# VH-VL binders against o27280: the designs that were tried, part 40

Target 1, 266 residues: o27280
Amino acid sequence: MDSMNVPEVLEIKRIVEESESVKTFIFSWDFRREVRPGQFVMVWDFRDEKPMSVSLIDPVRSEIGISIRRVGEFTDRVHGLSEGDLLGIRGPYGRGFELMGRDILLVGGGIGMAPLAALADEATARGMRVDALVAARTADELLFLDRLEAAGVNISTCTDDGSCGFKGFAHERLLTLEENHDMAAVCGPEPMMFQVMRILDERDVPAQLSLERYMKCAVGICGQCCLDDTGFRVCAEGPVFWSQELSRVREFGRYRRDPAGRRVPW

## First folded at step 18 (VH-VL)

Design Cf1
Fold by OpenDDE, fold request of step 20:
Structure Cf1 (fold): chain C 266 residues (1-266), chain A 118 residues (1-118), chain B 112 residues (1-112)
Amino acid sequence: as target 1 above (266 residues)
Amino acid sequence: EVQLLESGGGLVQPGGSLRLSCAASGFTFRDYAMSWVRQAPGKGLEWVSAITGRGGSTYYADSVKGRFTISRDNSKNTLYLQMNSLRAEDTAVYYCARKSNYGAFDYWGQGTMVTVSS
Amino acid sequence: QSVLTQPPSVSGAPGQRVTISCTGSSSNIGWGYSVHWYQQLPGTAPKLLIYYNTNRPSGVPDRFSGSKSGTSASLAITGLQAEDEADYYCQSYDYSLSGSKVFGGGTKLTVL
């Protein structure tokens, strides 16, 4: 196996508490190893390994950030860590977002905003106009608002309960926005992404969407993250896909495979 | 009031070229994707081409790919359709239409007639 | 020949209810893409009648209604009036045709 795929044991440099359930772990990074928004790394806590999106890319400080939501045993353990503790990181892996045009719309839900936050930084640095629709169940779960605002991103929020911004889902809020962007980047719950994608397609807006699937090898070998009817490996051909690619994926927005390979509905 | 006004239609021989224009007013032109839709005499509607509001992406029906080019000048609030290698089957009334935020064509021009005949 | 299939003609007497069907496939309506309807009066440009499956633009009477289910959509006209005599087109999006906007073949509505 390629030495590049051996986890590098890194010290947690800083921890940013994004919300009650989300923390960003910051690591020193050698940028001789290029990393792009939309790519992911495999995080190893010496017991288990999980794919995590890169949410911060800072070449000036030579740092990357990985935002992790507390959702299970692995993430519970990671959330129990402190600055100075160690994690294994290998990667980055996968296809990241491609920027095009001058106006970009970001549509993110929950932890899906992690890769989009990194993309926002890059887009802003390139002088692009960035509009972001940030969705969450409640106001307390909205992520990276201060960071995005500081970057000059025009933010629109929506919450399921109406506690902040538009009351409703991301696709509903999107329908109320009349501006037509050069491209869109989407990441969040897959049902949300599916709805958003269709709207963007109908609006003639090219869209890239980042999928989440159970991953094992992250190098396109095991096939655990293969998408039905296409053979796309989320870790290799993705996780970022163009809408035209996802239109060929039968399971998109409908179901996913669990660790046992069984179909499970969203 | 939203207005779309097509021009540039006329009679042209097969293999010839024609450039259509659509002057838009009454809305922020750059914020909306625009399309051309045509209708042959006595026939139904056929989508021809689309362009994003900022002009970054273009789309074409298979029937016109490689022959037609859609473009826009947002400083002039004008949509264009350059039609090359015209064929008899391209004979139609050509409409410019605005794409709404719901993906529907919410406003249409009056259309301009293009006749391709020897 | 049209990607979306409509009956070529329908007719009704004034005051009656008529329905125009629009049948698609798994790559357009069945994929979940929205359906829009247009009315074209003789010698005029099309006009948006129903957007996003069920919504009416301002100025469109409530006697026009749209619905969508599975791979099909339907336009219903109640209280048919002489002025409703026109061609009606459904429209959707199809991912299998390079993201083409697809129209039905059109339905000629005759008011008897």
Scores: ipSAE 0.927, ipTM 0.961, lowest interface PAE 0.5, mean pLDDT 96
Fold by OpenDDE, fold request of step 20:
Structure Cf1 (fold): chain C 266 residues (1-266), chain A 118 residues (1-118), chain B 112 residues (1-112)
Amino acid sequence: as target 1 above (266 residues)
Amino acid sequence: EVQLLESGGGLVQPGGSLRLSCAASGFTFRDYAMSWVRQAPGKGLEWVSAITGRGGSTYYADSVKGRFTISRDNSKNTLYLQMNSLRAEDTAVYYCARKSNYGAFDYWGQGTMVTVSS
Amino acid sequence: QSVLTQPPSVSGAPGQRVTISCTGSSSNIGWGYSVHWYQQLPGTAPKLLIYYNTNRPSGVPDRFSGSKSGTSASLAITGLQAEDEADYYCQSYDYSLSGSKVFGGGTKLTVL
């Protein structure tokens, strides 16, 4: 058994309140274990285990951050934790983002900005120009704006209700942006990603998208996160996919599988 | 005013090579992906190749893959198409076209004629 | 054969309404990719006529309209004028062709 698959019990070093519903939990991390933006870890609260994207990678401080949105029972429990409390973390898993070129466009929705924030840091550190379209339902749901700005990211905001930035959806805002980029990274609600992907394809912008699916093992064994028609395992071949790969995934942007394997519409 | 001006067309023998150029003006060249689209005499439009604004990625139609190379010099606001191993079926007017933010070709040059013949 | 299918020709009298169809598949129009239309007057370069399914660029009369449904798109021209005589091409994106831009075969519009 690979030691990587055994959860390490880690102490919550810090908690950053990103929004009303999102907290970032910071842990000490041994960077002898490589972690890349777009990868995820399995977070274990000693009752249940959930995949979470890494939102902060700080080799200088030897820390990683995991941003978690409060959406259910598990996350409710986690959000009730305090600094000094313990969580089990195993990983990282999955394929992360690849950076190419000099200019990158990040398109994120809600908690989808978590992995993109980490990617932004890496891209900026490499001297890339980073533009970010940050979308949320409302202004108070926009994530990581200060962090991104501090990193030198050019930010465009989009809110469904128009409370901040462009009123509308991310893909609508994207259509108004004329600048072309070497690549794009996308993460958020799948319907958003689906729309954004098509626009990027039409613009000849290579795009990577991070998918969310129900995961159990995280090691490509159980098949719970398999994508229809391709057999792609989100935990193994993903969660980051190129647009060309996702074009072969029938369910992308259309439906997902629940824990029972049933089709559930978005 | 956006302007695209193709040049470099001419007569070439099969197997020969030709390099097309497209001079762009009136817009920030590097911000836009560019494409080559060709039209054989009396025929329809065929997309040939595309390149991102910064030149990081290139795309080719299957009919020209391995033979044509698209490139750009943003310092000169110029798009290029290096055509090697030319065939008779490559005979066409070649247009350079700008890709808009909506994915359409919103501006076209007047085209340059390439004739491949023995 | 073109990936997108257009009728080779259509005709109408001045003042009439004509429609040009563009039939694709599940890998292009049916996938949800946008459709654009171009007008090519005799001896000239193509001109963007309709972009992103239904939008008209500046300078394009409102007599021209685009629509998309399912795997097909359509260009409608109302109040047909002599100057509308041209070739019309639809264009989209197809993921199955390695990210190729795909054109219809073109439609010759004759004004009677």
Scores: ipSAE 0.929, ipTM 0.962, lowest interface PAE 0.5, mean pLDDT 96
Fold by OpenDDE, look of step 18:
Structure Cf1 (fold): chain C 266 residues (1-266), chain A 118 residues (1-118), chain B 112 residues (1-112)
Amino acid sequence: as target 1 above (266 residues)
Amino acid sequence: EVQLLESGGGLVQPGGSLRLSCAASGFTFRDYAMSWVRQAPGKGLEWVSAITGRGGSTYYADSVKGRFTISRDNSKNTLYLQMNSLRAEDTAVYYCARKSNYGAFDYWGQGTMVTVSS
Amino acid sequence: QSVLTQPPSVSGAPGQRVTISCTGSSSNIGWGYSVHWYQQLPGTAPKLLIYYNTNRPSGVPDRFSGSKSGTSASLAITGLQAEDEADYYCQSYDYSLSGSKVFGGGTKLTVL
């Protein structure tokens, strides 16, 4: 899939406050440039640049949405912006999700629900049944519930503290669900995804998982997002991977590399 | 009560075809992945094929790829195994089994015997 | 030649403890996939005995226990009884075999 590498300066059309720490920034988008759920864009605030998943794809309104969690200096600056302010956006990049079958299970944790929300819209538009397991540490961190519900998604919630839905982790809740699906899409903390993946494999459910790594160039050149042993570049061959691909990745669910190349445990 | 009942087994010549059926009852059939597992006389268990609950994906052991086709009709609560180009080594009791939420085969049929012999 | 290796046979006297090993590899048990155990009485279909490494289905006595460590799993039977004489199979998942479920070769347990 071809991507534009020149940042476009776009005006923030609308800001949706998803939670205390997450905002969705809406931009006008020319859909002559295709974008798929699971792909990411590079967001430039004219000082720094960070990869962000596309969380909304609306061809009718000619809009895309990017959900950003407040976690550091860059995101602090972005969260300080208002409607009408400008951001640079280049992309989209990476491999997005593929849809197959008649029904799909979405398993998301925290901000990982961002690309899955976009996928949910596409799936429902195609007439697929969508079930979503939405996980977070606490109830107030659960994302996109109203949006998903409005789209006709069957939602199951999971919180670490039990403040909403199942008390426990996503993989634990998944084990309690008897229903089988044609495929699954997973995005969230990597330890969660690792656990969920194995369960889905054992259930004969094809699964796609979206990884998060330090991405600098987004075009597969710098190698900063390269996965051990395989040589997979998250920005080029991913960020969405099939479970069979990730089974070959030694570091998956175990550790990651920081910007300096050091191993960082999950 | 969950119940699985296999049928369609019998004697067939090498190169012949046979279609097995498994009638399921006592649970929401479409919600569960199903598998065929076979056991040659005096031998161990061998997984043959699997299909997701909605039938969107199928899986086969290397030993039967290209020859066997797993399918299901959820409106009839029935699992099928179309076996073509049968070989002597395909002789076995064929079990249909339900995949549980924990990934185990929690329910098995009583099996149907398939004998491939000239 | 099974992906999971079991001893072909084990034996014990009534009341004794016996263990059945199931040895896998880094692509199945060692990767973190769960292990399940099945009991097959003579002339019958297999029955789920242990699921997800250590869990017992309803109706299975607590004298049956499962464990998993590294690339191996083990089924332990305490207080061995005559009715425990059967074939036992371990089962797991292997990502290297195109999504195949894999069984051990089976272990024949004889109660002396």
Scores: ipSAE 0.917, ipTM 0.956, lowest interface PAE 0.5, mean pLDDT 95

Design Cf1
Fold by ESMFold2, look of step 19:
Structure Cf1 (fold): chain C 266 residues (1-266), chain A 118 residues (1-118), chain B 112 residues (1-112)
Amino acid sequence: as target 1 above (266 residues)
Amino acid sequence: EVQLLESGGGLVQPGGSLRLSCAASGFTFRDYAMSWVRQAPGKGLEWVSAITGRGGSTYYADSVKGRFTISRDNSKNTLYLQMNSLRAEDTAVYYCARKSNYGAFDYWGQGTMVTVSS
Amino acid sequence: QSVLTQPPSVSGAPGQRVTISCTGSSSNIGWGYSVHWYQQLPGTAPKLLIYYNTNRPSGVPDRFSGSKSGTSASLAITGLQAEDEADYYCQSYDYSLSGSKVFGGGTKLTVL
């Protein structure tokens, strides 16, 4: 519990290349520190520290996996590492997904599929029926398809350019799917999540959505991950929120804040 | 073709109970959320209750919460509304309605009349 | 005091255009939730007329159209016919009324 607030230096056990821009880094993990799908860790490369979602939770092999998209200097450096290299990991942090009922719809955009892949493994192990709508800009950016299929997940794909599956946005594909589910879990670009949330609300499907905000402390004291008007801290009360909690958040789907605190439209 | 057939309406005294049924056919019942919507004589439509396709979640209007219970039996393709502690203001035609993937009520039954009076 | 406000009645002569308004708030239409419209002919159950703001189900004449802007929606009927005489309801979702589907109060259309 004491070690959760300082990085533990861990050796990269294995690297899985998920796409041109996404790698999963696998570490040995002592599951006396329980990890649940939807929780995140802070990854430290000895220069900077960034929040990353846990994408693999394997107590049998005593392993966790962290999927990282190459988007800037920090992630470029991490993508340059090899098996045997070291990273600092602190956590897990945040509220994970709660499973209910007999079936679940997963809606993931891009790297947002990472925490949903972990959730899919848990849901199928519990005997739930799992449907997944996996969205990306292009076919080559669709993540975890083989893993989801092996777990028994029923997959629908959606690409902006139409290179695989439905051509268009995830919410447009969702409107063409007739099945009503006991619950949904959503993670991806916030504009996508806003549109998907509205549809799920109207269908009477309870939904949990995972948000991303700028983080520094990850334990709820610095205030940098706060949501306007509610005071919710993404690192403490989230990152997973119920749709009812997000309905009252003025900024959700409307704008975000840069590191200087300025409003930036989506 | 999609059919929704309500039954179980009738005359009941205040404080009494009734159970409404809605027999569904012509579609995969378990794939659709279902609702009850009521209409008092000469008045507008009022949503009453909803249930998800697999039955995992239920929803109620404030006016009926704690008194009414929605349920479904997917093996019999039947939706139910158990109405307890009935009041005069519950007098209405009760419609069974299917929720579409767009969030609209795309199919309605013919309704069953519930009259609550002494 | 309906959550969605409609005029109680509207009249038009055959061949005319009429509109029926549906005024909501920031917690329903203004949040971005869809608006659906239902026609209820005398003595019958409601029938879906317009869904998801603008779409018409099969069998609904193209003289019926819907629109949404800001916190309000509108149903337009062109080429008014005697059989259009009915009650019309708008419907949406309101997040402040947890799980609630909200209907407008209804508009009685009279064809003169």
Scores: ipSAE 0.727, ipTM 0.895, lowest interface PAE 1.4, mean pLDDT 90
Fold by ESMFold2, look of step 18:
Structure Cf1 (fold): chain C 266 residues (1-266), chain A 118 residues (1-118), chain B 112 residues (1-112)
Amino acid sequence: as target 1 above (266 residues)
Amino acid sequence: EVQLLESGGGLVQPGGSLRLSCAASGFTFRDYAMSWVRQAPGKGLEWVSAITGRGGSTYYADSVKGRFTISRDNSKNTLYLQMNSLRAEDTAVYYCARKSNYGAFDYWGQGTMVTVSS
Amino acid sequence: QSVLTQPPSVSGAPGQRVTISCTGSSSNIGWGYSVHWYQQLPGTAPKLLIYYNTNRPSGVPDRFSGSKSGTSASLAITGLQAEDEADYYCQSYDYSLSGSKVFGGGTKLTVL
């Protein structure tokens, strides 16, 4: 199959500056290629290709948005682009979030709010009550607050330095929130997700968590995104997993692997 | 003042059915997950079933799965346990318990006795 | 046998210190799940005594304390009094038993 992994070259339609370090790139999209919250795309800048979160799914305007944090050479180059410039996009890939019940708690840390913002739009459109705990190190790094408010989401914030909302970590804020939910969706730094998952388990709240792992093919062939003790491929069986799928995974919250396959602590 | 009041216990033949109720007051009922916990005469505590605050998810101990159904009516502040295909080993005091945000059972009802005997 | 193991009984003289153990495994306490303790006086419903490993609800005296280490937890009672004679249960979560809250088997405390 000659074109199985070929990116489609798309024009950047609009750029939204979400923070000093995060931009959302918006593209026209033919929704015969279905996109679900929690799925990802591979973004190609004509030199390198990286997985990125889908943060906006708008079938009415025929648009998708992809949020990218500037953290290295690839993302620096992409952040230097303007409206009208081109990027290659292949996907979407992976298993997205599944919605159930009448209400949902979103717990997002940093750029992890990107897929949760897309999920919030879908949940509110279904008539669910949506509460979000939005976490960052500082107030300037809190993402998508205006968008979430406009969607009708009830927001709690926390910052490590206390510059906005609760001073402390997301799991510490979660312990102070008494309201129980039918489900939760969690995305952010893996140590945060581990602590949040434990609390949600104890509160009888079923949770889905979105993982990040090294990827090459993104279509489930190469095995580079496998989780050590299960054989789950993050690009195919994930990136979204139920908490009970992750509870048996030896590496979750313990270590990660670099591109060379070496174990690296979080 | 948080109050949980169980009712509906009694004597039942094996294979029979009962429905337990728990009337809740003194707190916003829909904001809390609820559980049933049972205790056979002279024995320890055994968790039976749980339900999320708005009823979207339910959980069952393996010993009761397929026979018991937990439900709630948030407009009446009432938790229910429908017990079918009852067995002698289901004989116990059944407690209604509230789940705190820390994952503990912070308030308990007085219990209602269910006896299953021929 | 309970997933969380407690001694069936412990005893102590008035004024002494008593410790009740709660031994779990890597799928419960050892995973990082919290431990809660309940006191059940004869003929009554259980009452929350310690939550989230070490915290006391309002009205529980500071002579009751909880701790957690590795795969085990412990309830300590100092200054033992006659009214402390009761059954004590630990409780945690175990991910290998989906949807399960797990109680210890209970410990009968006798004040000599």
Scores: ipSAE 0.771, ipTM 0.909, lowest interface PAE 1.1, mean pLDDT 89

